# VH-VL binders against b7kms5, part 112

Target 1, 80 residues: b7kms5
Amino acid sequence: DTFETVRNTIRIESEVDESLRQLCHEERITKETWLEAAYLYLCEKPEELAQVIQLAQERLSQRKAIADYKRAKTMQERFL
Key: E = the ipSAE of ESMFold2; O = the ipSAE of OpenDDE; V2 = 0.75 times the mean of E and O plus 0.25 times the DockQ between their complexes.

## First folded at step 5 (VH-VL)

Design ya10 (framework fv_maftivimab)
Fold by ESMFold2-Fast, scan of step 5:
Structure ya10 (fold): chain C 80 residues (1-80), chain A 121 residues (1-121), chain B 106 residues (1-106)
Amino acid sequence: as target 1 above (80 residues)
Amino acid sequence: EVQLVESGGGLVQPGGSLRLSCAASGFTFDDYAMNWVRQAPGKGLEWVSTISWDSGSTYYADSVKGRFTISRDNSKNTLYLQMNSLRAEDTAVYYCAKDIFRYGDWTLDYWGQGTMVTVSS
Amino acid sequence: DIQMTQSPSSLSASVGDRVTITCRASQSISDYLNWYQQKPGKAPKLLIYAASSLQSGVPSRFSGSGSGTDFTLTISSLQPEDFATYYCQQSYSTYTFGQGTRLEIK
């Protein structure tokens, strides 16, 4: 009788999480409803959506570069 | 879809040799480390060996070091385990497993169906 | 080497129950902990990685928590297909699996 929901587990940068948590507290909303609202709003704003996608692609690229370096390093270290 | 298919298991006498193969499909094989994990009848899981994506690094459990050799052929999308000087304690189902690095953690995200190796006289 | 101890070794439960399985590492492994499900005659299936991240395609009733040495796997409302053996596994130094927890129908 209510919304059908799916549980997602995500890992985000701790400083971003802290900032978002404070925003949600001040505005009296939850992280899940903020995420839903943000996505729905941006789907109505093609130019803003494109900017967000570009930022996401840049952040992903940075994470991949760091992960590739750590991947090579920890491959040796975990089997010492 | 990711698929891993093991073959080469069978019955062998103590001191004998077997070579296992794992045919991989559905992902870029040369971008991932690969593992062999075994499970003795009625027992739990035991890690056997890991090989890096480029074959530059290989690692073995102490129980198999010096007897087993892990290798891969990236041109054929195939992982191998050469098992020498087999012992009764090596009797197990041998699983091929794909290794992925996510969120700082190494995880065996896909497994093959396994191939049975029985070491018995 | 790092030892992984699961508790309980087996448990009996009914469909609809909340089930919790625990796993303890002999030393701190941060969040380098994975959970697998294995059904009789089948290969293990990844459920949870990095202690709390749900693998794509795994039902939302599964969740993981913990860090350091103590970890838990929770099934919020047990379904018939969930009767299986569950294994934790550390990836901090080599790979070590727990002994397994066999979830049996009551």
Scores: ipSAE 0.036, ipTM 0.675, lowest interface PAE 5.3, mean pLDDT 89

Design ya11 (framework fv_maftivimab)
Fold by ESMFold2-Fast, scan of step 5:
Structure ya11 (fold): chain C 80 residues (1-80), chain A 121 residues (1-121), chain B 106 residues (1-106)
Amino acid sequence: as target 1 above (80 residues)
Amino acid sequence: EVQLVESGGGLVQPGGSLRLSCAASGFTFDDYAMNWVRQAPGKGLEWVSTISWDSGSTYYADSVKGRFTISRDNSKNTLYLQMNSLRAEDTAVYYCAKDIFRYGSWTLDYWGQGTMVTVSS
Amino acid sequence: DIQMTQSPSSLSASVGDRVTITCRASQSIDDYLNWYQQKPGKAPKLLIYAASSLQSGVPSRFSGSGSGTDFTLTISSLQPEDFATYYCQQSYSTYTFGQGTRLEIK
């Protein structure tokens, strides 16, 4: 036991999760170790890290838009 | 550090009006929806109103619709609640609360200290 | 008009106990459910969001579960600072709070 670990719950899109599960099964690794390795690798690649951050910002914006749409639709149904 | 500071509470007669303010600091105010939530003495929490980041959408609890108006001034980082035709049942501590989007859900992540509104003769 | 019902309205427990509080929605809200803790004279504090996600800085003894209409907040080993009122809240359609559960010292 050389490292302390933290337990985190994360929510990702189901299609992405299925694809990642397939990769982890085929390569005989875990989602935890893949996430750690991906982050550590990208930290040494500034241009690639910037591209990943941009994609993350776009995905977050899309999730917010979908949540706002759901809220508006529910309020409309309530008042009709 | 995120801070929300309410003001404007006080004692008012039934049928009267009052305007509450909430001064926000420590975050980009115009990126977030804002809320008013109240709590009557000894009772639970009741959502009152929500305003979107750009003031394009406002929502109200049925108990206050037509009497209360939520608004914001993004240039001053301030949220407002205009309360008209006040009733005894509007007596409560009024909290300002910030929305945050996490994991596909909206959450009230920061709350002010509250300001007491008492409607009594 | 989504109604949130908590049970029990109050409960008494001792330090070290496992405590469970339940929340029911009048219709499916997926996992759009939050839990808050409130101590007397203070504003509510966010504990759990999206039914099961622990807010940063909240002790790991707190956990949430459930989806659809039935939700649970669990405190695995009650501490003295945990005596407070707990509220669930749906965020599917604006916000509706449960009536609260008051956790008291036995």
Scores: ipSAE 0.005, ipTM 0.684, lowest interface PAE 10.4, mean pLDDT 87

Design ya12 (framework fv_maftivimab)
Fold by ESMFold2-Fast, scan of step 5:
Structure ya12 (fold): chain C 80 residues (1-80), chain A 121 residues (1-121), chain B 106 residues (1-106)
Amino acid sequence: as target 1 above (80 residues)
Amino acid sequence: EVQLVESGGGLVQPGGSLRLSCAASGFTFDDYAMNWVRQAPGKGLEWVSTISWDSGSTYYADSVKGRFTISRDNSKNTLYLQMNSLRAEDTAVYYCAKDIFRYGSWTLDYWGQGTMVTVSS
Amino acid sequence: DIQMTQSPSSLSASVGDRVTITCRASQSISDYLNWYQQKPGKAPKLLIYAASDLQSGVPSRFSGSGSGTDFTLTISSLQPEDFATYYCQQSYSTYTFGQGTRLEIK
């Protein structure tokens, strides 16, 4: 066969998922094929790939900061 | 790769004291809250105590408040439970458990094998 | 304190059966409910968190559902290694465990 595939589980922000779902619907493609195409295309564009990686690092840092804030807040509140 | 190993359990007389230790490895210890949970022979699980990642906050079940003290040494990746004024009803296997916060909820995602504390009366 | 009540206290089932265990909270806990599996002589293992999210490495035959006060843990196509006691736990206010449900595989 042409391809061996793997199944993975990913979690993305609801607003991003909604926007991506709309794009896939309008263009008649799937989320899996969009992800594959985006990655393959960016691998041929080193400077654009670097920008995407930087954005990913920034988003990860923001998620961590929000989680840390909520973690500290609820640690006190749940034991009252 | 996450490992939690308890030690310090044993047989003790009512009114006695024991200090339990939990050695942690395979994760960034000082980034997570830690717990002690116990289970009396043939009974269910009972939460005992929680300590925050920085030792800034400690919490206790009403049944142990004033007798038990939870602490940690982040430089040694070790959690402790100092148990004083032990009673027959404190007889249980004591588990060390890692706390994780995800999606607004707290869960105990990894547990040690437990150490048996027997208080003979 | 929030009280957690499980039912049944014990049940017997055959390999391949679908098994459902229920858990009730004495007050609404939203989806702040976890499920744990404990095999004889071993520490508990996290199965489900936030009522319905499957912990990494746990077989897909396990699933959780519910919100508010009523929750269920379902095991589709029961396997021999599923013999264990199952505990629910609320994390809404402190931590409280249910009394446990003992599953026997005949």
Scores: ipSAE 0.046, ipTM 0.696, lowest interface PAE 5.4, mean pLDDT 89

Design ya13 (framework fv_maftivimab; at its last look DockQ between E and O 0.09; V2 from the best seeds 0.00; counts 0 for: pae E 10.6 > 2, placed apart)
Fold by OpenDDE, look of step 6:
Parts: sequence; structure tokens; C-alpha cells
Structure ya13 (fold): chain C 80 residues (1-80), chain A 121 residues (1-121), chain B 106 residues (1-106)
Amino acid sequence: as target 1 above (80 residues)
Amino acid sequence: EVQLVESGGGLVQPGGSLRLSCAASGFTFDDYAMNWVRQAPGKGLEWVSTISWDSGSTYYADSVKGRFTISRDNSKNTLYLQMNSLRAEDTAVYYCAKDIFRYGSWTLDYWGQGTMVTVSS
Amino acid sequence: DIQMTQSPSSLSASVGDRVTITCRASQSISDYLNWYQQKPGKAPKLLIYDASSLQSGVPSRFSGSGSGTDFTLTISSLQPEDFATYYCQQSYSTYTFGQGTRLEIK
């Protein structure tokens, strides 16, 4: 099969990334193909997908909070 | 589709006040920070202000700090910019822009068409 | 504040040309760099985020690279609709734009 890919920067939380990298290494797969496979699997599992989405939303909220804090911090540093 | 529609621009004298509005649609408004960015005629883009999704945080460029106030009404899907003590150098097209967080960074992924503010005696 | 400096300020090119625009930050901004395109009388349009990530719907002829202080926007083969003004923007500390690069038809 042939397919086109889209290139995007993806940042993963350090601990999760480490675990995922280790898994991918052991299973001789890539993070990209892992993500594709996981998504496709979840597309067939609506209940599990909903759970993953909820978890993802929570993690996003945490990231946003951290990012907002960083904005505030950088603004404060301007006056130092 | 995402839509941002600015309004409230016009002609005002130096020292005067003006309030801009930005009506948002096509996305969950209260999930995203919002921004104002302005562009003087024939000039580049200048970030003006940012407000967090819940109005908990606001940020301003030094050029407008103390004079401009960004706010939002999430129940109306509307962003505001209260501009006081206006100066000639505030003359610009004012854009509202949606602020999306992706992969650890912020980006302005959608912009309105802008509303013109002219400060002149 | 972080200053962003684009080069060149203006550029003339022909359809089919490879075009490169550079942007330099006054300090390291990691990869928190975005590129926007603006046509006369229109709102800016996001092209690239995180220095090298292509915004959805943007043609693949656009690409971005760089990290730290030096960044580049490349148009591999210029199309008629690409003549516009381009801005880099750091998002490391709030937002700051470069002065813009006006890409004109030769």
C-alpha cells in the first residue's frame, strides 16, 4: 500500500515519551505507527475512545495551565 | 467554520476612547485564549493583548499597557478591547485572533478581517 | 522583549522560483516560531507553527526550519498566489512579529 504522510511537530511529556520510546524499541515499531494504530483501534472502540478523549482533555488542560504560567512568568521577567 | 468578526472601529480624537468587539463562532469560544493584533497603515503586525479562556490572565504590549483593557464575555462568544487615552500612533486595523495551544506552544490560527481605528484631531 | 528581524524586507521573484526568507530572534526562542502570510486588505493567515509544522490546508511547497535564534521559511516553487507579505512571530514570550517580508513579482 502507498499513502501520503503529514509532517507535524509532536511534543510528548517526558516520562510518557520515555516509556513509549522504550515500548516502540522493544516492539520494533515507531511512535508514529503506534499512534496511527492506536487511533485506528480506538475508532472501533467508542467507549474506550471516549475514555481516551477524556484523559487527553485533562492532560491538555494541564498543559494549558503550565503554558499560561510560563506566559505570566516571562511577562514578569521583563520587569526584572 | 471558524469566524471572527470585529466591529467598533471608527474615527476618534486623541485622548478619546473606543471599544472594539469581536464576535466569534464556529468553535468553542471559552476553550481558547483570544488576542488583539493591530496593523498601522502600511506597517507590520503588532501584538496588542491576550486574554486567557476564563479571563484569569491578561497580557498587554507595553505600548498599550494602562490604556487598553482586554475582556471577554463567554456567554456571548465576544471579545472586547476597551481603548482609552487614544493616541495617533494607535491608528491601525485591529484584528482579533484565536489563540490555539498545540504541542507546548501558542499560535494564532484564525484571524478576523479587522476593524479600522483612526485617531486624528 | 524579544525582537524579531526578518531578511530581506522585500524580495522580487518569479513563478517557479525557490524563495527563502529568514528570521532571527534576539534571543533563543526554541522552536516557538510561527510564520504568517498576509495579502493586501486581508487578514494574516497561519502557514507554519513550531518552526517547521505545516498548518492544515497550507500547500506543501511551504516549509519552515530552524531552532534557537535563526529560522527560515522556504517556498520550494513559487506560485502566483504566493505573492504577499510574510511575517515571522515568536511565541516564546507573548507575541512579537518580525517587520515582514514583502514578496513581489519580478
Scores: ipSAE 0.177, ipTM 0.827, lowest interface PAE 1.9, mean pLDDT 92
Fold by ESMFold2, look of step 6:
Structure ya13 (fold): chain C 80 residues (1-80), chain A 121 residues (1-121), chain B 106 residues (1-106)
Amino acid sequence: as target 1 above (80 residues)
Amino acid sequence: EVQLVESGGGLVQPGGSLRLSCAASGFTFDDYAMNWVRQAPGKGLEWVSTISWDSGSTYYADSVKGRFTISRDNSKNTLYLQMNSLRAEDTAVYYCAKDIFRYGSWTLDYWGQGTMVTVSS
Amino acid sequence: DIQMTQSPSSLSASVGDRVTITCRASQSISDYLNWYQQKPGKAPKLLIYDASSLQSGVPSRFSGSGSGTDFTLTISSLQPEDFATYYCQQSYSTYTFGQGTRLEIK
């Protein structure tokens, strides 16, 4: 595998990001190395990977539903 | 990288019609409300229309109500503005703008480069 | 409809100056006010949202203040790239822009 890097922007819930930042600081690693390590570790553990994917799908659905509700209600309030 | 590209502008006579398009990329299009904002030559900005993420709500400036129709196709990541019964005062650059909701308020965080509409005899 | 009035309509300043632009709403809009920068031939760019919050990537020399009806955009030390037209915009009811303030090099 190559170690050339890609820069991107991701959105993480603020409470989760704070907790992850504290963990990374304590362990003297970065968020990007944690993410890479977590993925590489899970690639060799199909059952654990499936559990992570299930949780990610649940979180994605929850965030979408909350965003949809807030957008609809606030849009109505602003224009009504 | 958020990108909004307007098209469909041009020269029309009073009473004519045009359909503007805005192709969106670099974000999840159906998570956001979208707007049209216009600017007459040498003049300031004027909000024209807003459409909710699911097209369930549409809003129009009084100056365009009944003549303009905003719509979107989320499967094609495209925003539209159908402009009918055009008047000279509709002459402007038309911008597509992405909305974002932050802590109780809406802002236009990304804009396209605009497409020129000229209504003249 | 909520009217937004900017002052001044145009302004000349030198690099390094502190510049202040004001915006007044015809009724209270709480802190639902945004500021945009527009250079000639270019699309507007968001600077400040919710009266005082700095948009990501905008230099810290820009700041906003105010609530209710009176709002201020401040550039603490003017740079050559800051010569542009600035618009306030309320997002309380519908969307209304001020008439703009053109900032030119003296």
Scores: ipSAE 0.000, ipTM 0.627, lowest interface PAE 10.6, mean pLDDT 86
Fold by ESMFold2-Fast, scan of step 5:
Structure ya13 (fold): chain C 80 residues (1-80), chain A 121 residues (1-121), chain B 106 residues (1-106)
Amino acid sequence: as target 1 above (80 residues)
Amino acid sequence: EVQLVESGGGLVQPGGSLRLSCAASGFTFDDYAMNWVRQAPGKGLEWVSTISWDSGSTYYADSVKGRFTISRDNSKNTLYLQMNSLRAEDTAVYYCAKDIFRYGSWTLDYWGQGTMVTVSS
Amino acid sequence: DIQMTQSPSSLSASVGDRVTITCRASQSISDYLNWYQQKPGKAPKLLIYDASSLQSGVPSRFSGSGSGTDFTLTISSLQPEDFATYYCQQSYSTYTFGQGTRLEIK
């Protein structure tokens, strides 16, 4: 009878979150419904989907590099 | 599901050497720092050594510095502790422990069951 | 090195009791303090990290509090399976454990 949903928690860049929150507020939608709509729309646009995947891969690589650097630096400082 | 299994413990004479191994499974081994922590019979826990995820950094307790060497083989998901110049005071259960970094803090979130090292003639 | 002192060294309590164990650091460690439980013949198990965060799978009767130099582990309603030795550990600079508190169930 009812839509079945799954609760997820995600961590995104603060500036991106602020921009997305503003968009959702202005358009009177939620982050959940925007994510669903964006994914469904892109699945119908393979060339655009490929561009989004490329950007996601680049952002993931950047986040991994920053996390690795921070982790290594913190470990160094911790052992004096 | 994380598993850590230690091996290599036993009876050894003072001045002798022993090599401990810890076989890891259930997580991406090369993403995490690893530790050895020991516990003498009837005593508390004592941190022994830490190795970074890439083996680029190693750290030792003052009590073992110069005698023990921590190492890892990420291709085999295995952590090692080479113990040289063993003393009676090194008698302890040696635990392998996984490190986790969360928001700038470190915790030992999973531990193996330990392997007993006895230094005695 | 940072020294960790636990109090008491041992205590005896009855099922259903509220039990508190304290831990004191020789210098400020912010909230970089973890609590572990060790049952006889077993490896330690992480209970609480970052002074007050409950590790997944640990019963809600366990809680931690404190910051700086003074920290407390509380068991709100002691159960038979809580017989164990409890250790605090600072992660601010290297790792240092307290000497342990042995909890005996009457």
Scores: ipSAE 0.156, ipTM 0.698, lowest interface PAE 4.5, mean pLDDT 89
ESMFold2 (binder alone), look of step 6: mean pLDDT 92; pTM 0.940

Design ya14 (framework fv_maftivimab)
Fold by ESMFold2-Fast, scan of step 5:
Structure ya14 (fold): chain C 80 residues (1-80), chain A 121 residues (1-121), chain B 106 residues (1-106)
Amino acid sequence: as target 1 above (80 residues)
Amino acid sequence: EVQLVESGGGLVQPGGSLRLSCAASGFTFDDYAMNWVRQAPGKGLEWVSTISWDSGSTYYADSVKGRFTISRDNSKNTLYLQMNSLRAEDTAVYYCAKDIFRYGSWTLDYWGQGTMVTVSS
Amino acid sequence: DIQMTQSPSSLSASVGDRVTITCRASQSISDYLNWYQQKPGKAPKLLIYAADSLQSGVPSRFSGSGSGTDFTLTISSLQPEDFATYYCQQSYSTYTFGQGTRLEIK
């Protein structure tokens, strides 16, 4: 039997990626299976899930501020 | 859901003027740059103009510079294209398209249905 | 301005075929290339952004690759709903579209 999968491209901070790559290598798992396991685990833990969502919202807000600055700069440079 | 609805197209004589509108809904309009893209009958897509989310910057294809003016009214969630000194080669379907900046890359993620502009005697 | 050239301009294929469409930029655009699908009488639909990233909701049989000046769009197993015109577009400096590739039933 086969399970249905989807292919996603995600971009994460290099520091986080390096740490995650090291963890996956040491534990002999893949990024895909770690992501699935982490999400499934947190779905069973509402209070922990809420904390992760709050951290994600904070990180998104910070990334948006940086992206907005870069967006304005590249917008101007793109057209000159 | 995201919707973009163009209006204002029609038949106009060479040298005439026409104003297109694009009504946006389903997203925070003033967070995104907006575009006009046109397509002549049986031809490919041609980028016409871009306006930044705050109206602070406007950009035009060389073929329309000095003749077309892009503008927006964020209070009405509406994008405009004022077209002056129209020529036969401006005949096209005009699409309104939402711009998005993701991970350092720009793309047009949602498009309206288009409005037909015919410049003919 | 950056010019985008697609090949072929027209292509005939059968359901189940593997189809490849190419796009060439007149100068290096890194990975700032998007692919759109347009069906007759309809607005274009975003398929792929940043050369290789699949837009949500787009079937996995579509894939993109390339960087710099040479890019490809591949449909691994053509379906009836895939007969359409495909456009590449650079977003590196303003926006420029390729002339389009019309995919037709053989």
Scores: ipSAE 0.013, ipTM 0.674, lowest interface PAE 8.2, mean pLDDT 89

Design ya15 (framework fv_maftivimab)
Fold by ESMFold2-Fast, scan of step 5:
Structure ya15 (fold): chain C 80 residues (1-80), chain A 121 residues (1-121), chain B 106 residues (1-106)
Amino acid sequence: as target 1 above (80 residues)
Amino acid sequence: EVQLVESGGGLVQPGGSLRLSCAASGFTFDDYAMNWVRQAPGKGLEWVSTISWDSGSTYYADSVKGRFTISRDNSKNTLYLQMNSLRAEDTAVYYCAKDIFRYGSWTLDYWGQGTMVTVSS
Amino acid sequence: DIQMTQSPSSLSASVGDRVTITCRASQSISDYLNWYQQKPGKAPKLLIYAASSLQSGVPSRFSGSGSGTDFTLTISSLQPEDFATYYCQQSYDTYTFGQGTRLEIK
């Protein structure tokens, strides 16, 4: 067998998923093969990898802030 | 790598006070919310309190509200729990736990070893 | 207050068995549900977050599923190191843990 695979579940933003799904449909590839190709490509490009890591850190920070706001709102409604 | 070390537990009489500390290392402490979770002997886990990365937001379980105060000192990478008006039912191992947001979900990804608080006469 | 109820409170199983533990929330919590493993005398360890996402370093025999009010933790082929107490936890409105499920050797 050529490939040994693992199953991972990930959550991405709906709009990003929709855009990626459209790209995969048009190019006749799958999300898993696109992800593998993207990661392998970036591993051979240190400067580009650094830029992607910075974007990932910024996106993570934004998700954290949104989650904090959501929790604060829920607590306010619970006690008011 | 990531380490959380609790201290300050001990024996205290009902109505007394105690302050717990949690020393954090191996991660950027001021980027993460922190939690206290307790477990009474032979019982399950009970969330006690959460503090945001910047101390701007604090949350408490109804059972400790008005008696316990969570705080942190980001310059010392230390989390605290000030416990006042202690009751027998506060007897538990108190765990320090790091919070992380992943995909819009809160989770406790690393835990300390715990420190035992016994409230007894 | 969101209440979390686990079923069963305890179960006995043998190495190699498929084990399922269920968790029910008193109201919808979407997928804001985590699973933890606790071995005697040790701190809890995160297994699964966001109902179905496997924490890094956790064996793939562990899986989670569910959304809304009903959630399941599955161990596909039980190993000796899996005998422990398992807790679900909602993170939708602060945190509430289930009462725990004690997994014992048969």
Scores: ipSAE 0.000, ipTM 0.634, lowest interface PAE 14.3, mean pLDDT 87

